# VH-VL binders against q9lj97: the designs that were tried, part 4

Target 1, 262 residues: q9lj97
Amino acid sequence: MSQEEQPKRPQEPVTYGDVFEVSGELADKPIAPEDANMMQAAETRVFGHTQKGGAAAVMQSAATANKRGGFVHPGDTTDLAAERGVTVAQTDVPGARVTTEFVGGQVVGQYVEPRPVATAAAMEAEVVGLSLQSAITIGEALEATVQTAGNKPVDQSDAAAIQAAEVRACGTNVIAPGGIAASAQSAANHNATIDRDEDKIKLIDVLAGATGKLAADKAVTRQDAEGVVSAELRNNPNLSTHPGGVAASITAAARLNERADI
Key: E = the ipSAE of ESMFold2; O = the ipSAE of OpenDDE; V2 = 0.75 times the mean of E and O plus 0.25 times the DockQ between their complexes.

## First folded at step 2 (VH-VL)

Design M11 (framework fv_masavibart; at its last look DockQ between E and O 0.01; V2 from the best seeds 0.00; counts 0 for: pae O 9.3 > 2, placed apart)
Fold by ESMFold2-Fast, scan of step 2:
Formats: C-alpha cells, sequence, structure tokens
Structure M11 (fold): chain C 262 residues (1-262), chain A 120 residues (1-120), chain B 110 residues (1-110)
C-alpha cells in the first residue's frame, strides 16, 4: 500500500533564525545537539536548573527535531558555537540583575530581575536618578566591571573583551597606542608569567577611570554587546564569559539602554 | 554564506580616478569594520584602508593618504574605495576584507579581488 | 618592503612537518598578541589560517598551528599535503595602530 504513495519532500532543518532573533552566519545554522546540551549546562550552572522559557528548552526541541530529520547527529556542534561558545552571563546593575544567554556571541535569551532598594528614600533617589540618566556608555559599563570583577586577574579573554569595547567606543578597528586595550593586553601577557594570583595585575588596575581614558565613547548598543561577548568567549579556554565581567557589564548596559528608549 | 564581491577595477591612466565597490552578503554588515588590502603583481599584501562599523572613523596607509577615500553604505551592504590621483605604483589586485567582531586584525573573509592597472 | 621578516621559501615532503617564521620587533609581533597567518593559492584571495597568535578559525585543519616566542611568531604545518602548497603571509598589529604584513613564504610540497 505505502509503495503507491509519494513520500513527503524532505523537511528543512530548524535553524537558529527560525526560533531566535539572530543574524548573520548563525541564523542559517541548524541547531545541533551539543549546542543545546551546552546551553542546558550553562543554565544549570547559573540558575541551578534549566530555566523555564529559556533558550535551552527551545534548543533541545529544535535539536531533537533536527536529529529525527537526519540533519544533525548526536555530538554535533555548530561551528559558531564551537568557536565562540554557548554561555549564560549575569550582571548586577543599579536596580536590576540581568541574565543573558548567548550562542556564538549573539543573544538568544535575556531576563531582567528588578532589584528594589532597601528604603523608600533610597528608592525615590534611585528613580529620580534613573530618569535623569543619559544612556549608559561603553566607558561607564567598563567602570561598572570594577565593582563586579575588579579583583579578577586580567587574562587573554578580558583583554580581548576590553579591546572590542575600545574599538566599539572609538568607532575604529585599530587600538590606541597606550590606550586601555593596549594596557589590558600588556597586563594579560605580564600575568601569564606570574605564579601567584595576588601578584597579578587586576581588572581594577586597567578599568578604573575607563570613561576618562577612552579617546571617544558612545551609548552601548546590542551590536556592541554581541561583539564584546564574542571576543571574551573566543579567548576563554572554557568558551564562556566571566559572571560580572566585561561582557556581562556591556550586555547589561545594552539591555538597559534599549529598555530606557534613550 | 558570507560573501564579499569586488567590482570597479580596470585600466586607467596616471592622474585619473577610479571607484571600487565591495558588495557584502551573508552577515550583518553594519556590525563589522571593513578593510581594503592590495597586492601588486608578484608582490606581497599591503594594507590600504580601514573603516569603522558605522563609518565614523577611517584610517589609511601613508602611501595612499590624501588620495584614497574609504566609505560605506550600510543600507546597501556596500563598501567603497574612491581612488584619486592614481600612480603606476597603485597597480594591484584590490581585496575587500572583513575583520572578526574584534579589532585583532584577523581578516576572516576576503573578496576575490579586482585588478586595477595604472598605465600610460 | 615588508616590515616582518619571513623566509622566501620552505619545502617539505607529504607527511612531513614544516615551520615558517615571522620576525618583527617589540613594537609589533613582540608587543601584541595580534598575529595572523594567511594562505594564498595562485590566483586566489588569501584565507585566514590563524588569528591572535594561535587561534584557528572554524574549518581550518588542526594540522595548522601557531605560536610566538619573543619577537618571532611561527606557523607549523604537520602532515603536509599537496594542497598546502601556497604562499603564506603573517600579519601583526603595530604600536602605531597600523597593520604590517610579512614578505611571504612560498611553500613547495615535493
Amino acid sequence: as target 1 above (262 residues)
Amino acid sequence: QVQLVESGGGVVQPGRSLRLSCAASGFTFSSYAMYWVRQAPGKGLEWVAVISYDGSNKYYADSVKGRFTISRDNSKNTLYLQMNSLRTEDTAVYYCARTGWYSYQGFDYWGQGTLVTVSS
Amino acid sequence: QSALTQPASVSGSPGQSITISCTGTSSDVGGYNYVSWYQQHPGKAPKLMIYDVSNRPSGVSNRFSGSKSGNTASLTISGLQSEDEADYYCSSYTSSSTLVFGGGTKLTVL
């Protein structure tokens, strides 16, 4: 009986662009099983479980469909996920905790938890302050990293993220001689020769006063955050961003700027 | 998926002008700084110019500064190189190239190039 | 002239390993971890093989590896194949915020 029927045309794979607001090379990639596993692991590290409505659940469903369709196999990873990673980053900013999920440096999920202040007077002062704020700049986001990760020894991933931030702030793809990115790279190289963490150059040593040290500055955009995240991920042995690090701070700033509509 | 396609090359006399174009596809063009790199016949690679992702900053090699202008139209996904006061020494294959999302100066994608011959 | 020094040519047999050096100064190769390597076949555009000293782009064979010691960066190709026959160029960021390329190395696979 079935031999008289025509088979359906082959299904198309479920790609990142089919389920997420992503662009470029990633949008056309079939979601692979290892990508989904990496996101599930990252969500579990950050939330203690797979986040409800998070990217991991969407990716697991898509990867399962793609395996069933023969488009991907167990253990497969997309090139961009393998090169730039799959990560979940948290950043604490005034009034909010922002958690962002990335594949290949592009946002696939984001959650904002408002954090009210301890007293009514402090809450009013913060609300008035926020309503008078201009958009958060790249330099300001870099300075915010001092509060969340100032004591972290500078490594290659930090230096790459700071470089991406500087070129985004200055609108160029060359770093300034003696600028913040050059200082971060120098710190990372120096730290590679030091055996005791307490003797290493820290993020605070590089990022304090960042707003005044950048030749130019700008409001953080989503594209700026994607570039900085990609830089940090690509240069980290675990293909992840540091919680409260440079990429996390730039990502939080981008989200807050979009929400504020400034 | 990522493609860069140069056009506009040709034979031109010294002192004349020529405009090169590079059509980009398969990526978010407005998120990347873009380069022009040239290669004279039988010679090595030479950086020519760079333009920031938004077009606000531009840098040139000393050999072309004041004569060449790099520009971009993000709405058309197109990079340009306006070449004025051409010299025989400008004879080369001209490539457009994309940097990665960082300024680590790694050109992850290149066009196939367009030949510019400056001869009298 | 190129600012970075590479040997003009290197040769090897299939299955052999070869290394190409790229020597600069403390103001380029020695001062920054922004060294890239490109492969160019005759009549074709260059292809990025290594970026940031030792990082390999997706799709580049693990037979290609990069390293740096002082002012000298190195590209090593293991398990040589006929398809590896090409010109290889190194590039580095400089303290003047410019890019410089090496003179290129012609690899011949015997």
Scores: ipSAE 0.007, ipTM 0.438, lowest interface PAE 10.2, mean pLDDT 80
Fold by ESMFold2, look of step 3:
Structure M11 (fold): chain C 262 residues (1-262), chain A 120 residues (1-120), chain B 110 residues (1-110)
Amino acid sequence: as target 1 above (262 residues)
Amino acid sequence: QVQLVESGGGVVQPGRSLRLSCAASGFTFSSYAMYWVRQAPGKGLEWVAVISYDGSNKYYADSVKGRFTISRDNSKNTLYLQMNSLRTEDTAVYYCARTGWYSYQGFDYWGQGTLVTVSS
Amino acid sequence: QSALTQPASVSGSPGQSITISCTGTSSDVGGYNYVSWYQQHPGKAPKLMIYDVSNRPSGVSNRFSGSKSGNTASLTISGLQSEDEADYYCSSYTSSSTLVFGGGTKLTVL
């Protein structure tokens, strides 16, 4: 039966491709202890802490398993991490800070952290006592996903989430032929014919310029976020949403808008 | 390396209960959805249940709904299947299976299976 | 049985190509790109050959390819070899948030 074969089959190492959506040489590399230490140091440098369930934590767990299995040793570093680096980059958008984590030039983690909206117009309105709608729109939240998951291949859960977002922004159940949902559905279908992730259409290819492609737009509400989350979740057989993905970006925007009382 | 090991199978009479376990190692268990799939002797594969990475979402095949409960303990890296009110048609090899990190990628790792025999 | 229909058996000679079909409905194979194929040798656990219609996991030969048209998915095995002799199962996600398997196809290499 399974695993009764002789000689005993060695346990395989945990690779970057096993735990992250990466491609090429990196996908086949065992996650090494110094890779994880470098990511933890990079996260700590920019956050002051590590992210729970984030890239450093995932890498440390994988590296520990690889050490127990004899596939790596303490102090080992993969060649791609040593040559091309481990970095954490931050990009500020209205109301949020987007953090992207890289190993060997490939994204292994993206996060959207809430940040108080501090627009000049909003501060001026508060001084005078005027109401200002500097809310993050659905289109802007979709564009923010480019920063947090732009290199992710488009799948059917992404297409469903984008459709839910566009329907809510535009108020119609029909997918416009030139709209973002139509592009995302086409990308997901095209990607189903592609056998390598590096050749697939990515979220950046669909979501860049989203505000200009929507027929109408609106401020993100809690109800919008709930609908987009439901669409992404129900169209993913893992019954979850993607970290840093479409639903995550819409949810972050809704949360920021609620703090601004929009 | 990724490893899944089922246990808890055996011979039981109809109407009894049995609890299967699946011990996971070599990956961050708490980031993956997990599946139970079974195969009756001489028959094909049948999906039984799925549980999301944090346990918040669970779905079942109609044939087991109301009788089986899938659960997980992420602190122990263990998946469970509680099987109540067992019937002879539940006789099968039960596999636990992993899919991709937050994205479905089929079942890239399977356990060896554990045999459950329900007979009078 | 199952909601997905596969031929009970398929045969081919070494070096030939064969195709195994998997027919469902618009609520599963036709509506979702979450279609996978598994190879199972006697006494062994299934092995993933194809996921998401056409994706090939690391370590799976490029002799295996997947496709879909309408409600029918296909697994094509080119350059048949003796080790390809096994049972093959398709699976698909459904609109009810469930997963279904095909009944299985026995591939014989003559």
Scores: ipSAE 0.577, ipTM 0.825, lowest interface PAE 2.3, mean pLDDT 84
Fold by OpenDDE, look of step 3:
Structure M11 (fold): chain C 262 residues (1-262), chain A 120 residues (1-120), chain B 110 residues (1-110)
Amino acid sequence: as target 1 above (262 residues)
Amino acid sequence: QVQLVESGGGVVQPGRSLRLSCAASGFTFSSYAMYWVRQAPGKGLEWVAVISYDGSNKYYADSVKGRFTISRDNSKNTLYLQMNSLRTEDTAVYYCARTGWYSYQGFDYWGQGTLVTVSS
Amino acid sequence: QSALTQPASVSGSPGQSITISCTGTSSDVGGYNYVSWYQQHPGKAPKLMIYDVSNRPSGVSNRFSGSKSGNTASLTISGLQSEDEADYYCSSYTSSSTLVFGGGTKLTVL
């Protein structure tokens, strides 16, 4: 009679930090069944079905494990998910659609779908079978950040990243007094004097219409992304980039541009 | 301060219906799963039903499945228990209860309870 | 669902330590780290004393402690006081995605 080795009961719950690149309080929270259900519903709403290997599937697996471990019960939800929701958002950028998945305001998944850019030149190229996908610009990537992190209070890390992006877009280290970098720095300084996050200036206030706020713009390169990431990391006490933030958006744009050139 | 107040209890005949209410205050009601637990006179505690924070999921004890319906109105901060086809064995004090964010934190808050008596 | 097994009654003198057992199966107490204990005085609602086998909520005396071994959970009350006289109930999650309570134990302080 083979003693069926009772599957080793998990001693600890599966947390968000175990399966996703999240930080703060959420990282230590066990994944709850209702959180997973909300993500599944959100994915289904956006994609028509749950994505294979997507956040919903991962969360369901984790929640199931947590139930087996006795850490969660049907009907349980995390405070952060309950307060801020679980959402799936799509943003169209030139040449692609970016889908971002959020739990409690933190990014837990991101998907990029290539899309043909209907430029006048692309219409001519479609006739020649050459899909000239227009490269995503720094300005466009900054604007895309509004969709993923628009409600985040501007901090020094954000300001540094935005400045790095502007410098690379314009090819000059001179900060224009009315530029997006100056605005971000002002916002960060102001926010440092404010106690309540609700009263702070948000990234949306700075980055909305970013393409029109830059003196010059260019296609995002890997080098640009590296520079912006470095700037954000150096000015973050946690030495990390914000998921869905400025550096993350620029990095995503760079990757898309590289794929389009292949 | 967190408060739960049950109402709607009374004396009913077998086969009849009764609706219980639980008014919640002192916390974000819409963020929590809510529970009904009952206690027959001189007996122990019995779990009855649970409803998720948004009402999308409901679970019942076998003893009440098909007869009882748990529901909630988050706009009114109110939990409900519709009891149909009542039996004498349903006689009990009915408590509404809350857990922490996670059920493993136990029932941290209880109402005072409302008495339901099913008798011929 | 069969109730978890508790002794019907336990007694102790002031200052003594007493233990209340709660025995289930591998499908409940033995299967999950979800055991809670409740104190109930006559005519009052239950009060949470222990959760997650051994954790105390804020405001609960450190005289109350919980443990688990195999299919049996235990509540220990040290330095027994007259106010501890009450009914005590254990609870557990089950493999059927339900909650189950013990039958309750009446504690008498002599």
Scores: ipSAE 0.007, ipTM 0.484, lowest interface PAE 9.3, mean pLDDT 85
ESMFold2 (binder alone), look of step 3: mean pLDDT 91; pTM 0.925

Design P02 (framework fv_pamlectabart)
Fold by ESMFold2-Fast, scan of step 2:
Order: structure tokens, then sequence, then C-alpha cells
Structure P02 (fold): chain C 262 residues (1-262), chain A 118 residues (1-118), chain B 107 residues (1-107)
């Protein structure tokens, strides 16, 4: 208990963990003004404007409070945001378009736009009162990447993300010698020797048919998404976080699966 | 069922040109890389070249580069091999073979015979 | 280029016997080796990939082993339909290369 009168002002910063569902070192970091500015810029690039009630708006409010409380300065950036990036990605998955916002490889925001599936299977499910929602698997999320980034040349960040996805799908510490991760690594190595982007192996060449190429599969979880995002961001934050890429597709699947489970 | 059917083989004189086709069915054609592999009479298998599923990448055996050109028309589910400046040593059965990139060949066509002689 | 050397060139065996076929790479190819069976007048058929994984529909009597530079295909208890030419292939690097083949013939 205090015995003296003291000014009533914020005694602790607003951290990422206070306003977002994040874990680890990021959760304990005060939200800094430049982090918020980077998210606002990323949202404007992807959406054409800053989203009302989105991560940028939340981060701007938190950064303003932290600046007012003396916990951060106007030009400050958290180390994780500077090193691993602040990104926004759009991914199409079965039944939805998902826009996911990341700080330091962790999800801080998501917008889900449902997309109706006009197939005989979708119609039949509706007639019998069944939901079109099924748990999206790691293999299905990898195949979804073909639709959003199929023409992207495979690089080392893609290969790392695909390796993380295969390991998580199969529950092993090693990749299969002739598996999808080995294919991605081979493609990345080959592409490093090729001068023209048009001549490089593309994500569609590796990921098409992924569900049939994995030895085992599982429903995507948030922890799976965090591992895949971390792998993609490892070597180069800007190069390693691709809109509609592997990490974006896995993250979108995790979020849709969480929504279905509640 | 997965099927690959080669056609276009025949007799051609030295120095001539020929275009082979491989018609694919029973799978998503654009999702698989496809190679041409040849086999001279009584001899073993020799890889000619490969084209990625999208058609964005091609690779050839060094001895055949620029003499042979691989292309594909994904809308028609068809692969092509353009062969120019043919010599007697190009006489072989030409197979198309399907693979996922980084994996070996899982399905092969029946082959089409190319004979280069005067 | 990586050279694949198969031995023996011809193996004469009887039904019910065990056949062991060797394939050696001129440099390490990891586990990126496949085996194919070819019968007269037919296209090759995939048997083994990743040095040791059987392709779909391939009988359990076919098994592959090895890594690096030395690989083996074993056929336990040979059946009449197994008499064919067998090729190994490396797919670790371009250009892809095949061995010259081992012909299994009836004794």
Amino acid sequence: as target 1 above (262 residues)
Amino acid sequence: EVQLVESGGGLVQPGGSLRLSCAASGFTFSSYAISWVRQAPGKGLVWVGEISGSGGSTNYAPSLKDKFTISRDNAKNTLYLQMNSLRAEDTAVYYCARKYYGWPFDYWGQGTLVTVSS
Amino acid sequence: EIVMTQSPATLSVSPGERATLSCKASQSVGSYVAWYQQKPGQAPRALIYGASTRATGIPARFSGSGSGTEFTLTISSLQSEDFAVYYCQQYNSWPYTFGAGTKLELK
C-alpha cells in the first residue's frame, strides 16, 4: 500500500499481449508508434485504406497511450517489428477470402470474407442441413497457395515454410526424401542458378496436389501457423513474407478452423 | 486413370525436323512436370529434358540443348517435343513421363518411334 | 553429370530365388534414387522411389535400400512375371541419369 499522494497516470504500457492474441517475446513488448505506422502503411497497400477497427487502428491507439505514458518515443519501433516485419496478406481458401495481419510473424488481425461455393457438393450439404465448413488441413492450405501465389518463383523462404508445414503435417523431425519439402528445396536451389524469373520453377509446380503428396495430414492449428510463419520470415523479413504465400494460406486455414470449433 | 499417349514419330532423313506430341488424360495436367526420355534400339534410357507444370521452366540434357525444344499447351493437355537437325544417333523410342517436381517418374506413355535414316 | 553404374549386366535366376541388383552413383545422390521395371515392348514401370519406398501397387517382394552412392534392389522369391530389365535412376540433380540396366533372365 502507498502512504503518499501520487499523480494518477498509466503505470504500465499497453503491450501486444494486452490487445492481441500473441505469445512469446512479442506479447510483452509495448506497442511503439512506428510499429503502428508500418501496419497502417501495410493496410493501405493491401486494402487501399486503413481498416476501421483493424490492427492499425488498435496499434495507433495503444502507441498513443504508451507515448503519453512515457513508455515509448515518437520514432520508436519494437525490435521484433523491425527485424521480422509488419505485413498484411490476402489468401483465398475454400469458402472464404482471408486477409491476415502480422507483426513479427504473429497474427494481430484478420478479416474474413465468406465466398459461396456453387458446386453440387455445396448444394447437397446445404439441403441436408450440413455446414460447408470442414477443418482445413495443412495439405489443403498448401494447395490454396497455388491459387494466390502459384506463379511466384520458389525461393528459400518458400522452401523453409513448406518444410515446416510438412514436418507439422507428418509429426516428424525429418522431411521425406522424395516429399513436397524436398521438392521445394530442390526448386529453390535450382532457381538460385537461373537468371530469368520466367524460367524458374513456380510454387504451382511444387504445391499442386499437395494433399496427395504428404505422408500424413492434419487440421491446421494456430501453433502450426506460427511455426510456418516463423520459418518463412527466418532469413529476410520482406522477401520471406509474401501476400498470398504459404504462411498466409496456413494462417488463414488456422483462423477458419478456430472459428469453426467455437 | 492416368494416361500419356505419344504420337508423331516416323521416318525422317538426316538434317530433318519432327514434332512429337504427348496427350495426357486422367489427371490435372498443369500440376505435373513432364519429361521426354528416349531409348535407342537395344539400349538403355536417356533423359532428354523436362518442362514444369506451368511451362515456366524447361531444362535439357546438355548434349541436346537448343537442338530439341519442349513446350506444352495446358488448355489442350498436350506436351510437345520439337526436334531439329536430326542425326542417325537420334533414332530411338521417345517416351513422355510424368513427375511431380523433385520426385521421380510415376507414369510413362507407350512411346513413339523416331527413325533417322536416308 | 552423375554416372549410374548397374551390376550385374545380366542375372540368370530361377523362380522362387532371391535376386539382388546393385546400382552405384559416381557421387552422392542422397536417397534420390528410383527403380524402374521394363518388359520387352513396354514402357518402364515405377517400382521404388526415395531409394526404399515402394510405388503404389508394387508387391512386397520388391524392396530397395541404400543411400549416398550405393543402392540395392532386392526381389525376394522371384515370380515368372519379374523377368525384365531393371533400371536405376538418380533424380538428385540435372541432368537426370539412368544406369545401363540389369536384365533378369530365366535360368
Scores: ipSAE 0.000, ipTM 0.411, lowest interface PAE 13.8, mean pLDDT 80

Design P04 (framework fv_pamlectabart)
Fold by ESMFold2-Fast, scan of step 2:
Structure P04 (fold): chain C 262 residues (1-262), chain A 121 residues (1-121), chain B 107 residues (1-107)
Amino acid sequence: as target 1 above (262 residues)
Amino acid sequence: EVQLVESGGGLVQPGGSLRLSCAASGFTFSSYAISWVRQAPGKGLVWVGYISGSGGSTNYAPSLKDKFTISRDNAKNTLYLQMNSLRAEDTAVYYCARNYDSWGYEAFDIWGQGTLVTVSS
Amino acid sequence: EIVMTQSPATLSVSPGERATLSCKASQSVGSYVAWYQQKPGQAPRALIYGASTRATGIPARFSGSGSGTEFTLTISSLQSEDFAVYYCQQYNSWPYTFGAGTKLELK
């Protein structure tokens, strides 16, 4: 492997507050490898072998980036995670199954699996969805990146932006195992070990079919674009976004949506 | 060059134990989950289990959970498979395969050449 | 566990022909299906992941398609080095499961 061809190191650690809606001391803490391992173990204990969402994937991705940046070391645990624990609780309620994930007593993930019931509310939501047919969605903006930067090797900056996009599209801090964000992080990690750019995994390999790979989608807003831009900037040594990249495509979509009647 | 090399296979009597090794080179070993996959002579591929990049999480095929143990030594870039209570049906070529990610959610991109384990009297 | 069923078990074809291999999942696996090629005495080689994305270094004549429960691997203009056993795998759910394989042999 050539060091000159390595992806750039992150300039800032990925903290809990960067990926989760948490506050206080936890928000400023870099996500540590043992925090992520504890969450993965807790999810496996509660769900067995599979889950379509969970904080563990987000935490493993963040901890890996933080190790590459030198901000944390193998075996490190944040004080709050060690002191107050990492837990996953599952509750069955009428019409739903609720899973809540905690680090240091704060919620870092919660998703609800509704039981299938045909309701007026479900039908109303479907009708409202038709009114958004002219708005550009997060999935569509990610697909557009294939046209502008499809041949770019995936790096940590791209992976962070894609993670922010998926979180915003789904409206939760839970990222699906095997989803687009997990794929992007895997591609970035794989590419870090590859010397020749032509042998690296490209953005097209991750983002093609993005609309079908997201668990949920939504029209891009200015706030969505700000979050994605922030994520890409934090993981780029020059504090800049790639022209025609993920942040650029999401930003363009937000601006177009603001000009549209929707 | 990214490479995985298995070793430790051989002939074992029924009820015996064996420990396989998988030596990794050419990549950041601790950043990837690694799986063990086996293939009986003339048969298809069967997933045995995986271990996360940090070693903090493992998962196994349900039929093998109490029989096999996967571990890793990231300082030595080496993966292990401890096999206990071996039976004739455990006869297979054992491969280590790199999951495309650190937590084991993706498919396999790199495979070792395999090591043959034969369980017979 | 999810059962992966491949068909046919054996496909006899000539160089230059098109080969189409089928893989069916017992329940939906989304697009989380990979294809591997294995030649006698060798380890499997990654061909396709995410149902349709070619792995690094894989020739364009290999293409994958499908979603949910029905998946296809197509090899256009078959070359002599393509005669091998092909396996599909789902990685949507643990335990990961493979199909029994399709052997591609010379007619």
Scores: ipSAE 0.000, ipTM 0.382, lowest interface PAE 20.4, mean pLDDT 78

Design P06 (framework fv_pamlectabart)
Fold by ESMFold2-Fast, scan of step 2:
Structure P06 (fold): chain C 262 residues (1-262), chain A 119 residues (1-119), chain B 107 residues (1-107)
Amino acid sequence: as target 1 above (262 residues)
Amino acid sequence: EVQLVESGGGLVQPGGSLRLSCAASGFTFSSYAISWVRQAPGKGLVWVGYISGSGGSTNYAPSLKDKFTISRDNAKNTLYLQMNSLRAEDTAVYYCAHRLYGSYWFDPWGQGTLVTVSS
Amino acid sequence: EIVMTQSPATLSVSPGERATLSCKASQSVGSYVAWYQQKPGQAPRALIYGASTRATGIPARFSGSGSGTEFTLTISSLQSEDFAVYYCQQYNSWPYTFGAGTKLELK
């Protein structure tokens, strides 16, 4: 006769917060198999392969453990990943290629690949300390938001964050008529009258081509990020920033710029 | 359980029009995008287009966008495909297909409805 | 649009044998590939998504592999109910495109 054992209760699943520096609702979610597959596909598209020890590899390992533990099943997708996406964005700046990986709009991986300086002009820029040419700009950070939250309906907190970003980029207290901030304000006002989310104007409709729509641009600083975060917070009913929105992208850019030798 | 049931197929003359329906049940219809996919006799599958849950956004295969119109009536849990200026090459079984798990692969599918364009 | 090419067009095999079906994309689609099984008179049924993940309820004998432009569906030990047409699909970018299919038939 074999001994009958009490069924063992499941151990805690491996959540996003266990393996990544993420916050809010995403941090508590078990990593699901389809989330991992989406990241693997995104990395393969960008790198030509899944990076060993990258976000996709970590997520695949966690999802496999969660399947073995019975916490998730094949085909499961985290609501945040399905709603806000799993994306990999590359930004090319003078001297470096920056790749940022996102789930539900939050950063789960960042890679900086230095590019050799091959010309006297590039060496001259380095010598005179032109940080503007070595760092991620406000326009580039706004375009990166398209990858993390492009399908998000534009609301007033997005419009406020975009306005703060434009003002900081241009060094003025007045938004340009017909500019990106004006477009975001118009989108938010229009969306406030629309009942169905799928009928609303999305962030991609406003932020695509942001670098070409700004009258001036500059490297993102910590102070710029603080201003954009503050604007988004003040205009959000829950006094929070959207995990993959404008404030998150500007903050990621500021952090990357601080890691660089600029 | 999620179910999709197509209807409205039949024989139509070249140059004619036809409207297909897809009746949905077992999920919150207005919250999900649904696609139409067709399959000519003995041929492979061809994605026709999709419509968002609210009906505010539609996307079509580039070769079909000026010929077909997708719409929905969320109060009736019904999806439609309006087909105009039909030609022999439009002869196919037409399926409605769901993205149940939020991915861009399709599951479940309806049983399909046959459209035959001939004189 | 991305063109998906399946080979062979027809594969003749006996029950208990291994079958391997190929699918090639005209440009990289990452791992955004799904496989479907279709029996005569029936709607397609999803087998694999994300190039390698089995859909719910699909037997372990079905497996997918590949990334970029080359993908394979393998059936490790054919059962009588497996004789059907198999389609691959890319969902990396719209329009979502399918291969022409591989017909698996009894030898």
Scores: ipSAE 0.000, ipTM 0.368, lowest interface PAE 19.1, mean pLDDT 78

Design P08 (framework fv_pamlectabart)
Fold by ESMFold2-Fast, scan of step 2:
Structure P08 (fold): chain C 262 residues (1-262), chain A 120 residues (1-120), chain B 107 residues (1-107)
Amino acid sequence: as target 1 above (262 residues)
Amino acid sequence: EVQLVESGGGLVQPGGSLRLSCAASGFTFSSYAISWVRQAPGKGLVWVGYISGSGGSTNYAPSLKDKFTISRDNAKNTLYLQMNSLRAEDTAVYYCARSGFTYWQPLDYWGQGTLVTVSS
Amino acid sequence: EIVMTQSPATLSVSPGERATLSCKASQSVGSYVAWYQQKPGQAPRALIYGASTRATGIPARFSGSGSGTEFTLTISSLQSEDFAVYYCQQYNSWPYTFGAGTKLELK
């Protein structure tokens, strides 16, 4: 008479991919206690304290849950964190200092500290200077998507990738009201209710003129590409990116910038 | 329609130099990166190199970077391949092919090619 | 550099049959693989990019699949104009590399 039921919700570890915009081997790794401790130490070294709601706090919560679930033990470190490190780097962009947190070379947190500029003219000169450099920017990569996938209906994976790109370009943890990410989210939600592809909002409708619509821009890095790819993958039921889409364009720009001298 | 037309191929002696041209029409030339690809008689395709839409970035197959230089004149919608110190092994049909300006895409449109023969 | 290996070197098939062509990368290239068709005396023509997306004007009988290191081009019902050499190419990393080609010939 006793029938055994398979668990409806199997107990599973909290992985890096569950809480962060990371890809590849790291995404499938359970967050380990020593990884979290290393990030906490790195944040304290850079900020003078652990950031509230930052990567260290998230990692500590995940590691505690994983330890209670029996997936990790005290003192455990993921191989990628041990080999490639848990690091915090600071980068200066026009009007702000951006602090970026990495595990195994992939971004898990980013914070913006506004830096006052002498004048609005100085800010404008810095933005113009960045756009005149040979490095391909996030805005330029988004505009390139119009050439390869401009007629693609916007879906949730596109919207997530665009949001990740805007956050990285602007160095903020929130999207701008009325910005390209907000437009992409609205387009994806609208398109979910439409049956005919020809009636859906397309990527060109959102991304045309992206360089002029972003509050700030920057040269695309490998880490930017990994974050955008992860966002697109996590929001696609097939766990794939669209050829010629946002993640593909950002990735191509990162490779070009990596190959270019400086 | 998109068109790419190569020219400048011909017979050249070993150690010689040659400059190929690729004339583009039917698209905004400065918005697209373009590659050179070669094919020796009866052999497969070999990527030679790439130039970005602005001309600010170039990249070459490692074995060819010391001999070949890619440049472009966006005002004339023309791409160039300067080939120096040519050897018999450089005998091939040379194609120009369009890729992209700020997006790294496959070679979507190809010219008909121009034959370069390196022989004494 | 990433080495692209195509198999078989030659495939003999009849019209109406299905042809399956393989391409293997020496390391992961994601989905950044393109397929090209080349007929004797002609320039290559783009067929597939991003491993599975058909280029403009390419018939539905051509389909691509794969990711990482293993990729396949399938022609579901061969037409007489499909007998050609097919090349795969990775555009994930510099330098871009092509396979040696698979020649599709009439049985």
Scores: ipSAE 0.000, ipTM 0.390, lowest interface PAE 16.4, mean pLDDT 79

